VH-VL binders against Uncharacterized protein C1F7.10. Designs and how they scored, part 5

Target 1, 238 residues: Uncharacterized protein C1F7.10, of Schizosaccharomyces pombe (q09921)
Amino acid sequence: MIRILVINPNSTVQMTESVKSVLDDCTPPNVQLEYLTCPPEGPKAIECVSDGVRSAAVLMKYFEDHPPQVDAFLVSCYSDHPLVTTLRETYRKPCTGIMQASILTALSLGRKVSVVTTTKRYEPLLTDGIHAMGISDSVFAGIASTGLAPLELDSKPRAEVDALLARTALRAVNEMGADVICLGCAGMTHMAHVLEKAVGPNIPIIDGTKAGVELLASLVRMNLFTSKQGVYQAVGSD

## First folded at step 5 (VH-VL; framework fv_olinvacimab)

Design S46 (from O4 with light chain S92R)
Fold by ESMFold2-Fast, scan of step 5:
Structure S46 (fold): chain C 238 residues (1-238), chain A 124 residues (1-124), chain B 107 residues (1-107)
Amino acid sequence: as target 1 above (238 residues)
Amino acid sequence: QMQLVQSGAEVKKPGASVKLSCKASGYTFTSYYMHWVRQAPGQRLEWMGEINPSGGSTNYNEKFKSRVTITVDKSASTAYMELSSLRSEDTAVYYCARGGYDFWSAYLTPLDYWGQGTLVTVSS
Amino acid sequence: NFMLTQPPSVSVSPGKTARITCRGDNIGSKSVHWYQQRPGQAPVLVMYYDSDRPSGIPERFSGSNSGNTATLTISGVEAGDEADYYCQVWDRSSDHVFGTGTKVTVL
């Protein structure tokens, strides 16, 4: 059995439960998922670089005190989180984040990827994170958002939000040139169905949480590991 | 329509305890934090604590943690705040408020829906 | 403990612009929310994540946040805007922190 630790890097248990609800319906065969919420010393939300750094520090201290008995790590935050690179430096085991996993999966299926998200606030953060992966605008169509603010998403009838998500996905395809779409979220299963219905059967829709689990299981099955040559080599281990 | 309905006004003597209720409707109770915020007459809003109804985990303001207990009854979609060892300076309007987690941004949402408030008067 | 300081009062004439400041160490790195409280009523969210408006809040409300100061701006002030205004942030060590409050008087 392949054991994957799904890490919520913030200390909000509700986020962990949301991710678990997505994955419990679609866990691959011969895979055991374990879930970890960042200890309460860590931030309740990751809103800036310093929150991400503090999150990573708390989690690495936790692993120091509680050595993980797993085959791979999934960081369940749709962003560029420093925990991914910190885990790669520390462990030989495969590690990825859900944003990174979704983009890599998308680019194996289409020529130009867009991320569909709910609010305009994510556009600069996700753009920076994707560029940090070395992904150029030649294959990245950009971030498409509904333009809704977070509370509008929460307060509007679901049918209105779904209609806006559908229009956003169509804009990503028809105006931005995307031929594959990534969901810009960690725990919303119904969004995939809304986008699939909107864009039709010829555009793949990638859920990064599912993609991350599948990618890590495949890497473990192939006996692949995080390179210990160069950048991911721990300081002082040369 | 979303509503938070709080229990009625209370008059207590110093040293007593008070337990206030906040009944939620119109949304999934376990998907949002419930916060308690107080306001003494003519004074600022003061956050007291929060509960995650899903797991029952709580966080309290250091100022109140020795005297405050927040609980939930999930089947009734009701949150409770009990404040013990009441003093005259605890005379205030006590509000419950919904706060959440935005799964799309991974950000904490603001306190977007508030109860009507419960006046607690502590007098001898 | 993390603290947010607001001026106790701001006076503004109808039709003019009111600016309510909220000062905190490195507040520009945090998301600021703003609440309006009319006498005898519960607070109402009027601005969140620095500059986003909830449904039903007029376009004349706007927000900014940079460095050590966040600002709620109300242009074309109306008599109904007279209220107390509170800023609020989440801080990792202090959790949810409210500002000291500003009474806006429309004369």
Scores: ipSAE 0.013, ipTM 0.558, lowest interface PAE 8.3, mean pLDDT 86

Design S47 (from O4 with light chain S29Y)
Fold by ESMFold2-Fast, scan of step 5:
Structure S47 (fold): chain C 238 residues (1-238), chain A 124 residues (1-124), chain B 107 residues (1-107)
Amino acid sequence: as target 1 above (238 residues)
Amino acid sequence: QMQLVQSGAEVKKPGASVKLSCKASGYTFTSYYMHWVRQAPGQRLEWMGEINPSGGSTNYNEKFKSRVTITVDKSASTAYMELSSLRSEDTAVYYCARGGYDFWSAYLTPLDYWGQGTLVTVSS
Amino acid sequence: NFMLTQPPSVSVSPGKTARITCRGDNIGYKSVHWYQQRPGQAPVLVMYYDSDRPSGIPERFSGSNSGNTATLTISGVEAGDEADYYCQVWDSSSDHVFGTGTKVTVL
């Protein structure tokens, strides 16, 4: 049995519940998932880089006081979260975030990846995070968003929102040149189906939460580990 | 249509407790957080705390944490806020308000619907 | 310990532009929401995420947020805009924080 800790780096339990609802329906064979919500002294949302830093600090202190008994770590926030790098410095066990996992999975399946999201506030931050992975614009088509604000999404009829998401996915393919799409969120299974229907059977849609679990399980099964040579070498006590 | 209906005005003595209710209708009660915000006469709005109705998890403003308890009755779609050890400074209008979390941006949503408010007077 | 400061009052003539400021350290990194409160009534959301309008709020309401100052701008002011206005942010250390409030008088 491979044990993976799925970490919600914000203290909003509803985010953890959403991720759990996706994964409980499709847990891989021989994998046991454990879920952790950031303790309440951590941020309820990760709206800027400093929120991510505060989140990572709270969670690392939590792990010092409660050493994790798992085989791998998944950070379930669609962002370039500092917790991923901090866990890699601290543990030999594999660790990834859902953004990183989805991009790596996509580039195993297509030549040019795009990320589809609903609000455009995330476009610059996600673009910077993907570039920080060493992913060039030769294989990254960019972030495609509907341009709607969150309360507009809530107030509009579901059919209208679904149509707008479908148009956004088609724009990623037809105008931006993507041949594989990553879903730019955690825990939204219905939206994956909308995108799949819109772009047709020839374009993979990657759910980063599912991709992250599968990637980590595979790394554990191959007896692979975070390198302890170079930037991720141990800096403190084991 | 969406509506939050609060319980009626209360008059309390110093040292007493007060328990206010907020009944929600017109939306899925467990899909949104419920917040409590107060406003003393002529003063600013002050956030007191929140509850997630689906799981019952709460967060409180540190100023009120020792005296405030927020609970829900999911079957009645009703949230409650109890404030203990009342002082004259607790005289205020108390509001419930709906808020949430945007799963796409991972941002907290604003308080988009508010109850009518309940006046609590703490006197003599 | 995060603080949001607003001017206590703003006076504006009908048809002119009212600007309500909300000052906080590095507020430009936060998402600012604005509420309108008429006497004896509950607050109403009029602007969120710095510059997004809820359904039913007129286009003459706009918002901006940069550096240490967020601004709610009401152009073509009408008598019905007379109210108290509050800015609000979420902060990881202070949770939900409201501004000190601004009374807008139209005359």
Scores: ipSAE 0.256, ipTM 0.714, lowest interface PAE 4.9, mean pLDDT 89

Design S49 (from O4 with light chain S29D)
Fold by ESMFold2-Fast, scan of step 5:
Structure S49 (fold): chain C 238 residues (1-238), chain A 124 residues (1-124), chain B 107 residues (1-107)
Amino acid sequence: as target 1 above (238 residues)
Amino acid sequence: QMQLVQSGAEVKKPGASVKLSCKASGYTFTSYYMHWVRQAPGQRLEWMGEINPSGGSTNYNEKFKSRVTITVDKSASTAYMELSSLRSEDTAVYYCARGGYDFWSAYLTPLDYWGQGTLVTVSS
Amino acid sequence: NFMLTQPPSVSVSPGKTARITCRGDNIGDKSVHWYQQRPGQAPVLVMYYDSDRPSGIPERFSGSNSGNTATLTISGVEAGDEADYYCQVWDSSSDHVFGTGTKVTVL
């Protein structure tokens, strides 16, 4: 049995429940998923680099006090979170984030990937995170959003939001040149269905939470590990 | 549409406790945080604390942490704020306000809807 | 503790532009929200996430946020804009923080 710890790096328990609902319907065989919400002294949201640093510090302290008994770690936040790198320094076990996992999966299936998300505000953070992975604009089509502000999304009927998501996905394909799409959020099962129906059967739609679990399970099955030669050498070796 | 209706004005003696209510309607109560914010006469807005009705988790402003307790009754869609060991400087209008977490962007939302306010007067 | 400082007052003539500043260390890294409070009333959200307008707020309200200063700009000021204005952010160490408030007087 492969044990994967799915980590919500913010302290909002509802986000953990949302991710769990997605994964409960599609857990791979011989995989046991465990879930962790960042303790309440950590940030409720990750809006800037310092929030990510505080999040990682709280979680690493938690792991010192509660050593994890798992085979791999998934950081379930669609961002470039410092916890991923910190876990790679600390453990030999595989670790990835859902953004990184979805982009790597997409580039195995298509030539040019776009990320579809709901709000325009999220666009610069995702762009910076993807570029930080070494992904160039030659294979990254950009972030496509509905252009709506968060309160507009919340106030609109679901059918209207779904229509806007569909148009956004079509823009990613038809205007931005994407031939594969990643969902730019965690825990939104319904979004995948809306996008799939909109763009048709020839464009893969990738859920980063599922991609992350599958990637980690495959790495564990292959007996692969985080390299301990170079930058990810064991921390605390004097 | 959406409403936050607060309990009526209170007059308390120093050293007493006060418990205010805020009844929500027109939205899914457990999908948003409920905040409490106060304003002393002629003074600034001051955040007191919040509760996530889904999990019951609370966060409090350090200034009030030893005296404030925020709770919810999910079946009644009502949030409560109790402030103990009242002092004259606790005389203020107390507001409940809806805020939240934007699951689409993973950002915290603003306090987008406010109750009408409850005046608490602390006097002998 | 994280602190947000606003000027105590801003005076502006009808039809002119009012600019209300909110100063905080690296506030440009934060999401700034703005509230309008008329006398005897609850605050009303007028700007959020630096520059997004809630439904019902006129387009003459705009916002910006960079470095150490966020600004709420009200162009074509009307008598009804006379109110107290508060900026607000979330900070991971201080939680929700309100500014000191600015009284906008329309001359």
Scores: ipSAE 0.265, ipTM 0.724, lowest interface PAE 5.1, mean pLDDT 88

Design S5 (from O4 with heavy chain A106M)
Fold by ESMFold2-Fast, scan of step 5:
Structure S5 (fold): chain C 238 residues (1-238), chain A 124 residues (1-124), chain B 107 residues (1-107)
Amino acid sequence: as target 1 above (238 residues)
Amino acid sequence: QMQLVQSGAEVKKPGASVKLSCKASGYTFTSYYMHWVRQAPGQRLEWMGEINPSGGSTNYNEKFKSRVTITVDKSASTAYMELSSLRSEDTAVYYCARGGYDFWSMYLTPLDYWGQGTLVTVSS
Amino acid sequence: NFMLTQPPSVSVSPGKTARITCRGDNIGSKSVHWYQQRPGQAPVLVMYYDSDRPSGIPERFSGSNSGNTATLTISGVEAGDEADYYCQVWDSSSDHVFGTGTKVTVL
């Protein structure tokens, strides 16, 4: 049994439940998932780099007090979260974030990836995070969103939101040149369904949460580990 | 339509406790935090605390932490705020407000729906 | 220990532009929300995430946030805009923090 700790780096328990609902329906064979919500002293949302830093600090203190008994770590936040790097420095065990996992998976299947997300607020945040991975615009088509602000999205009828998401996905393919799409969020099974119906059978849609679990299980199964030479040199417990 | 309906005005003596209610309708009660905010006459808005109805977890403003308790009745879609050891300076309008994490948009939402407010007067 | 400071009052003539500032240490790194409160009424959200406008709020309301100052701007001010305005942020150490409030008077 491969044990993976799925970490919600914000302190909002609904996010953890959302991710769990996606993964409980499709847990890979010989994998046991454990879920952790950041303790309440951490940020309720990760809106900027400093929120991510505070989140990582709270979670690393938590792990010092409650040593994790798992084989791998998944940071369930669609961003360039510092917890990923901090876990890689601290542990030998594999660690990835859902953004990194989805982009890596997408670029194994298509030549030019786009991330489809719900609100315009995510566009600059996700662009910065993807560029930070070393992904160039030669293989990154950009972020496509509905153009709506969060409360606008929340106030619209579900059918209207679904239509906007469908048009957003089609724009990513037809105008931005994407041949593979990543979901720019965690825990949204309905969004995957809407996008798949919109773009048809020739465009893969990548759920980063599922991709992250599968990637980590594969790395553990291959007896691979985070390099302890160079940047991720051991600084703490294995 | 979405709305928050609060209990009626209260008059209390110093040292007493008051328990206010806030009934939510028109949305999924467990999908959003419920906040309590007060405003003394002619003064600023002051955040008191919040509850996540899904798990019952609470966070309180340090100023009120020893005296405030926020609870929910999920079956009734109602949040409660109890403030103990009342002082004259607790005379204020108390609001409940919906906010916190929006599941679909994946963001912390602002306090976007507010109750009508409950006046609590603390006097002898 | 986080604090948001607003000017106590702003006076503006009808049709002119009102600017309400909210000052806080490195507030530009935070998301700022703005509430309008008319006498005897509950607050109403008029701006969120620095510059996003809720449905029903007219386009003359706009927002910005940079460095140590966030600003709510009301262009073409109308008599009905007369109210108290509060900024608000979430801070990891102080949780939800409201500003000191600004009374906007339309003269």
Scores: ipSAE 0.182, ipTM 0.689, lowest interface PAE 5.1, mean pLDDT 87

Design S50 (from O4 with light chain D52E)
Fold by ESMFold2-Fast, scan of step 5:
Structure S50 (fold): chain C 238 residues (1-238), chain A 124 residues (1-124), chain B 107 residues (1-107)
Amino acid sequence: as target 1 above (238 residues)
Amino acid sequence: QMQLVQSGAEVKKPGASVKLSCKASGYTFTSYYMHWVRQAPGQRLEWMGEINPSGGSTNYNEKFKSRVTITVDKSASTAYMELSSLRSEDTAVYYCARGGYDFWSAYLTPLDYWGQGTLVTVSS
Amino acid sequence: NFMLTQPPSVSVSPGKTARITCRGDNIGSKSVHWYQQRPGQAPVLVMYYDSERPSGIPERFSGSNSGNTATLTISGVEAGDEADYYCQVWDSSSDHVFGTGTKVTVL
């Protein structure tokens, strides 16, 4: 049995519940998922780099006081979160974030990836995070959003929002040149279905939460580990 | 159709406690945080605290932490704010307001719906 | 603890542009929201996430946020825009913080 700790790096329990509902329905065989919400001392949301740093500090202190008994870590935040790097320094066990997992999976299936998200404000942060992975614009088509602000998403009829999501996905394929799409969120099943229906059967749609679990299970099953030579050298002994 | 309806005006003596209510309708009560914000006559808005109705977790402004308690009744879709050891400086309009976590962007939402406000007068 | 400072008042003539500033250390890294409060009424959200307008708010309202200053801009000011305006952010250490408020007078 492979044990994976799915970490919500913010202290909002509803986010953990949302991720859990997606993953519990599609957990791979011989994998046990455990869920952790950042303790209440941590930030309720991760809106900037400073929030991510504070989140990582709280969670690392939590792991110091409550040593994790799992085989791998998934950071369930669609961003370049410092907790991923910190866990790689601290543990030999595999660790990834859902953004990194989705992009790497997409590039195994297509030549040029786009991320489809709902809000425009998130575009620069996701672009910077993807570039930080060493992904060039030769294989990254960019971030496509509906242009809607969050309150508009809540107030508009669901059919209108779905139509905008469909148009955004088609723009990513037809105008931006993407042949594979990543969901720019923590695994909203409805969004995946809307995009799949819109772009048709020839364009893979990648849910980073599911991709992250599958990637980590595969790494553990292959007996692979975070390199302890160079940058990720062990900070202490387990 | 979405509304936050607050209890009526209160007049209290120094040293007393006051408990205000805020009844929500037209949305899923447990999906959003409920905030309490006050405004003394001619003064700025001051955030007092919040509650997450789903788990009951609370956060309070340090200025009020020793005197304020926020609770919810999920079955009634009602939030409460109790302020104890009242002083004349607590004379203010008290608002409840809805805020939350936006799952689409992973950002905290603004305070998008506000109650009508409850005037609390603390007089000798 | 995190502090947001606004000018106490701004006076503007009808049809001209009013600019209301909100100053805070590295506020450009935060999401800024703006509320309008008319006398005797509850605050109303008029701008959020720096530059997004809620449904029903006219296009003459716009926002920006960079460095240490966020700004709410009201072009073509109308008498009905006369109100108190408050900026607001969430900070991981200070939680929700409101600005000191600005009274906009249309003369």
Scores: ipSAE 0.385, ipTM 0.762, lowest interface PAE 4.1, mean pLDDT 89

Design S52 (from O4 with light chain S92T S94E)
Fold by ESMFold2-Fast, scan of step 5:
Structure S52 (fold): chain C 238 residues (1-238), chain A 124 residues (1-124), chain B 107 residues (1-107)
Amino acid sequence: as target 1 above (238 residues)
Amino acid sequence: QMQLVQSGAEVKKPGASVKLSCKASGYTFTSYYMHWVRQAPGQRLEWMGEINPSGGSTNYNEKFKSRVTITVDKSASTAYMELSSLRSEDTAVYYCARGGYDFWSAYLTPLDYWGQGTLVTVSS
Amino acid sequence: NFMLTQPPSVSVSPGKTARITCRGDNIGSKSVHWYQQRPGQAPVLVMYYDSDRPSGIPERFSGSNSGNTATLTISGVEAGDEADYYCQVWDTSEDHVFGTGTKVTVL
């Protein structure tokens, strides 16, 4: 049994339960998922870099006091969260974030990936995070969103939102040149179905939450580990 | 099309409990937090608590935590708020309100849709 | 204990500009939302994330937030703008915090 710790890096318990609800429906065979919410000393939301830093600090202190008994770590945040790098520095066990897992999976299946998300406000953050992975615009088509603000998205009839999401996915393929699409959020099974129907059978749609779990399980099964030579070695281990 | 419909006015005696309902329609009930906010006569809006309908997890304002319970019936798309050990100062209009929720902005999105309110009067 | 303080009332003549302030320690680092409540009615969101307008809210409504003061500005005020206005933020200690409220009277 491979044990993977799914970490919600904010201190909002409801967020962890939402992720758990989705993952419990998609748990791979011979994998046990364990869930952790950042302790209440941490931020309730990760809105900026400093929130991410505080989140990582609280969680690393938690792990010092409660050593994790798992085989791998999944950081359940579709962003470039510093916890991923910090866990890689601290542990030999594999660690990834949902964004990183989805992009790497997509690029094993297509030449040019786009991320489809719901609102325009996430475009710069996702772009910066993907570029931070070393992914160039030669293989990254960009972020495609509905162009709506969050409340506009929420106030529109479901059919209109679905039509906008379908149009956004088609724009990613037909105008931005994507041949594979990543969902820009966790837990959006309905969005996946809307996008699949819109773009047809020749474009893979990648769910980063599922991709992250599957990637980590595969790395553990192959007896692979985070390199302890170079950047991910602990301070003072040179 | 989006609507939150609350139960009717209640008159209760001190020491009793009241359970209010809020029926949602026009959106995916489990995708958004449901909040309860009250307003006593002449006072500000006061947040009481929230629930994630997907998992059932709750978070309460410390002022109300010992007396308030928020629950949901997913099949009926209905949220409930029960307040126990009622006092005269609990006389207020009680609102349910939807808090936006997505993985990016968390549930910190504003309260964008409100029910019509339910007047609860605590007297003999 | 984090608190949001608003002036209890603001009076403004039709066609002029009303400014409703919301004061809180370092409120400029938080996202501020504003609600309009007419007598006997439920609150309505009129401004969110400091300066974004929901669909259906006129462009006469604008917002700002810096330092210790957030402001909702209503230009060219109309009789229908007469209402109570509440600011709101999320705070780590207090969760969802509402301001003390401001009654806007259009005379």
Scores: ipSAE 0.000, ipTM 0.496, lowest interface PAE 10.6, mean pLDDT 84

Design S54 (from O4 with heavy chain S31D)
Fold by ESMFold2-Fast, scan of step 5:
Structure S54 (fold): chain C 238 residues (1-238), chain A 124 residues (1-124), chain B 107 residues (1-107)
Amino acid sequence: as target 1 above (238 residues)
Amino acid sequence: QMQLVQSGAEVKKPGASVKLSCKASGYTFTDYYMHWVRQAPGQRLEWMGEINPSGGSTNYNEKFKSRVTITVDKSASTAYMELSSLRSEDTAVYYCARGGYDFWSAYLTPLDYWGQGTLVTVSS
Amino acid sequence: NFMLTQPPSVSVSPGKTARITCRGDNIGSKSVHWYQQRPGQAPVLVMYYDSDRPSGIPERFSGSNSGNTATLTISGVEAGDEADYYCQVWDSSSDHVFGTGTKVTVL
């Protein structure tokens, strides 16, 4: 049994419950998922770089006091969160985030990836995170959103939102040159079907939450580990 | 047309409990968080708590956490807020309000539709 | 506890500009929403995410947010703008926080 700790880096319990509801239906064989919400002294949301740093500090202190008994870590945050690199420095066990996992999976399947998300608010955050991975615009088509602000999106019936997402996915393929699409939010299971129907059977749609779990399970099964030579040299006991 | 319709005014004695209802219509009830906010006469708005109607998960203002319970009836598209051990300072208008559906940032979204309010008077 | 402080009142003549401030530590890093409440009525969202207007809110309403101060600006003030105004943010230590409120009087 491979044990993967799915970490919500904010202290909002309902965010953890949302991720759990998505993953419970698609857990791979011989994998057991464990869920962790950041302790309450951490930020309830990640609104800026300092919130991410504070989140990582609280979680690393928690792991010092409660050593994790798992085989791998998944950081459930669709952005460049410092917890990913901090866990890689501290543990030999594999660690990834859902954004990173989805992009790497996409680039194994297509030449030019786009991320489809719900609101324009996420465009700069996701762009910065992807660039931080070393992904250039030669293989990154950009973030495609509905162009709506969160409140505008919230005011629309779900069928209209689905139609806008379908058009956004078509724009990513037909205008931005994407041949593979990543879903820009955790919990977009029904939207994956909407996007697949819109773009047709020749464009892979990648769910980062599923991709992260599958990637980590495969790394553990191959007996692979975070390199302890160079940037991620051990800073504590493994 | 999106609407939140709240139950009628209540008069309670100190030490009693009150349970208020908020019936939603014109949107998918389980897609949006529901909040409860109160306002004592002539005072500021004060957030009490929220619920995700889909899963039933709640989050409460620390000030009220020991006395407040928020629940939902998904089949009736209705949210409830029960406040126990009532005191005179609990006399206020209580509002329900719709929050966000983006489960990663639902807490960052504004309260866009409000119920008409329910006056709760606590007196002997 | 995170706190948002507003001036208790602002008086403005019809046709002039009213500025309602909302002060909080590093509020410029947060998303600020503004609500209008007329006497005996429920609050109405008039500005969200610092500077976006809901459908139906006139263009004379605008917002800004930087450093320690967010501002709701109402240009060409009309009698119907007389109301209490509340800012609101989300904060990791305090959840949803409303400002102390500002009574705008049009005289």
Scores: ipSAE 0.006, ipTM 0.520, lowest interface PAE 10.0, mean pLDDT 86

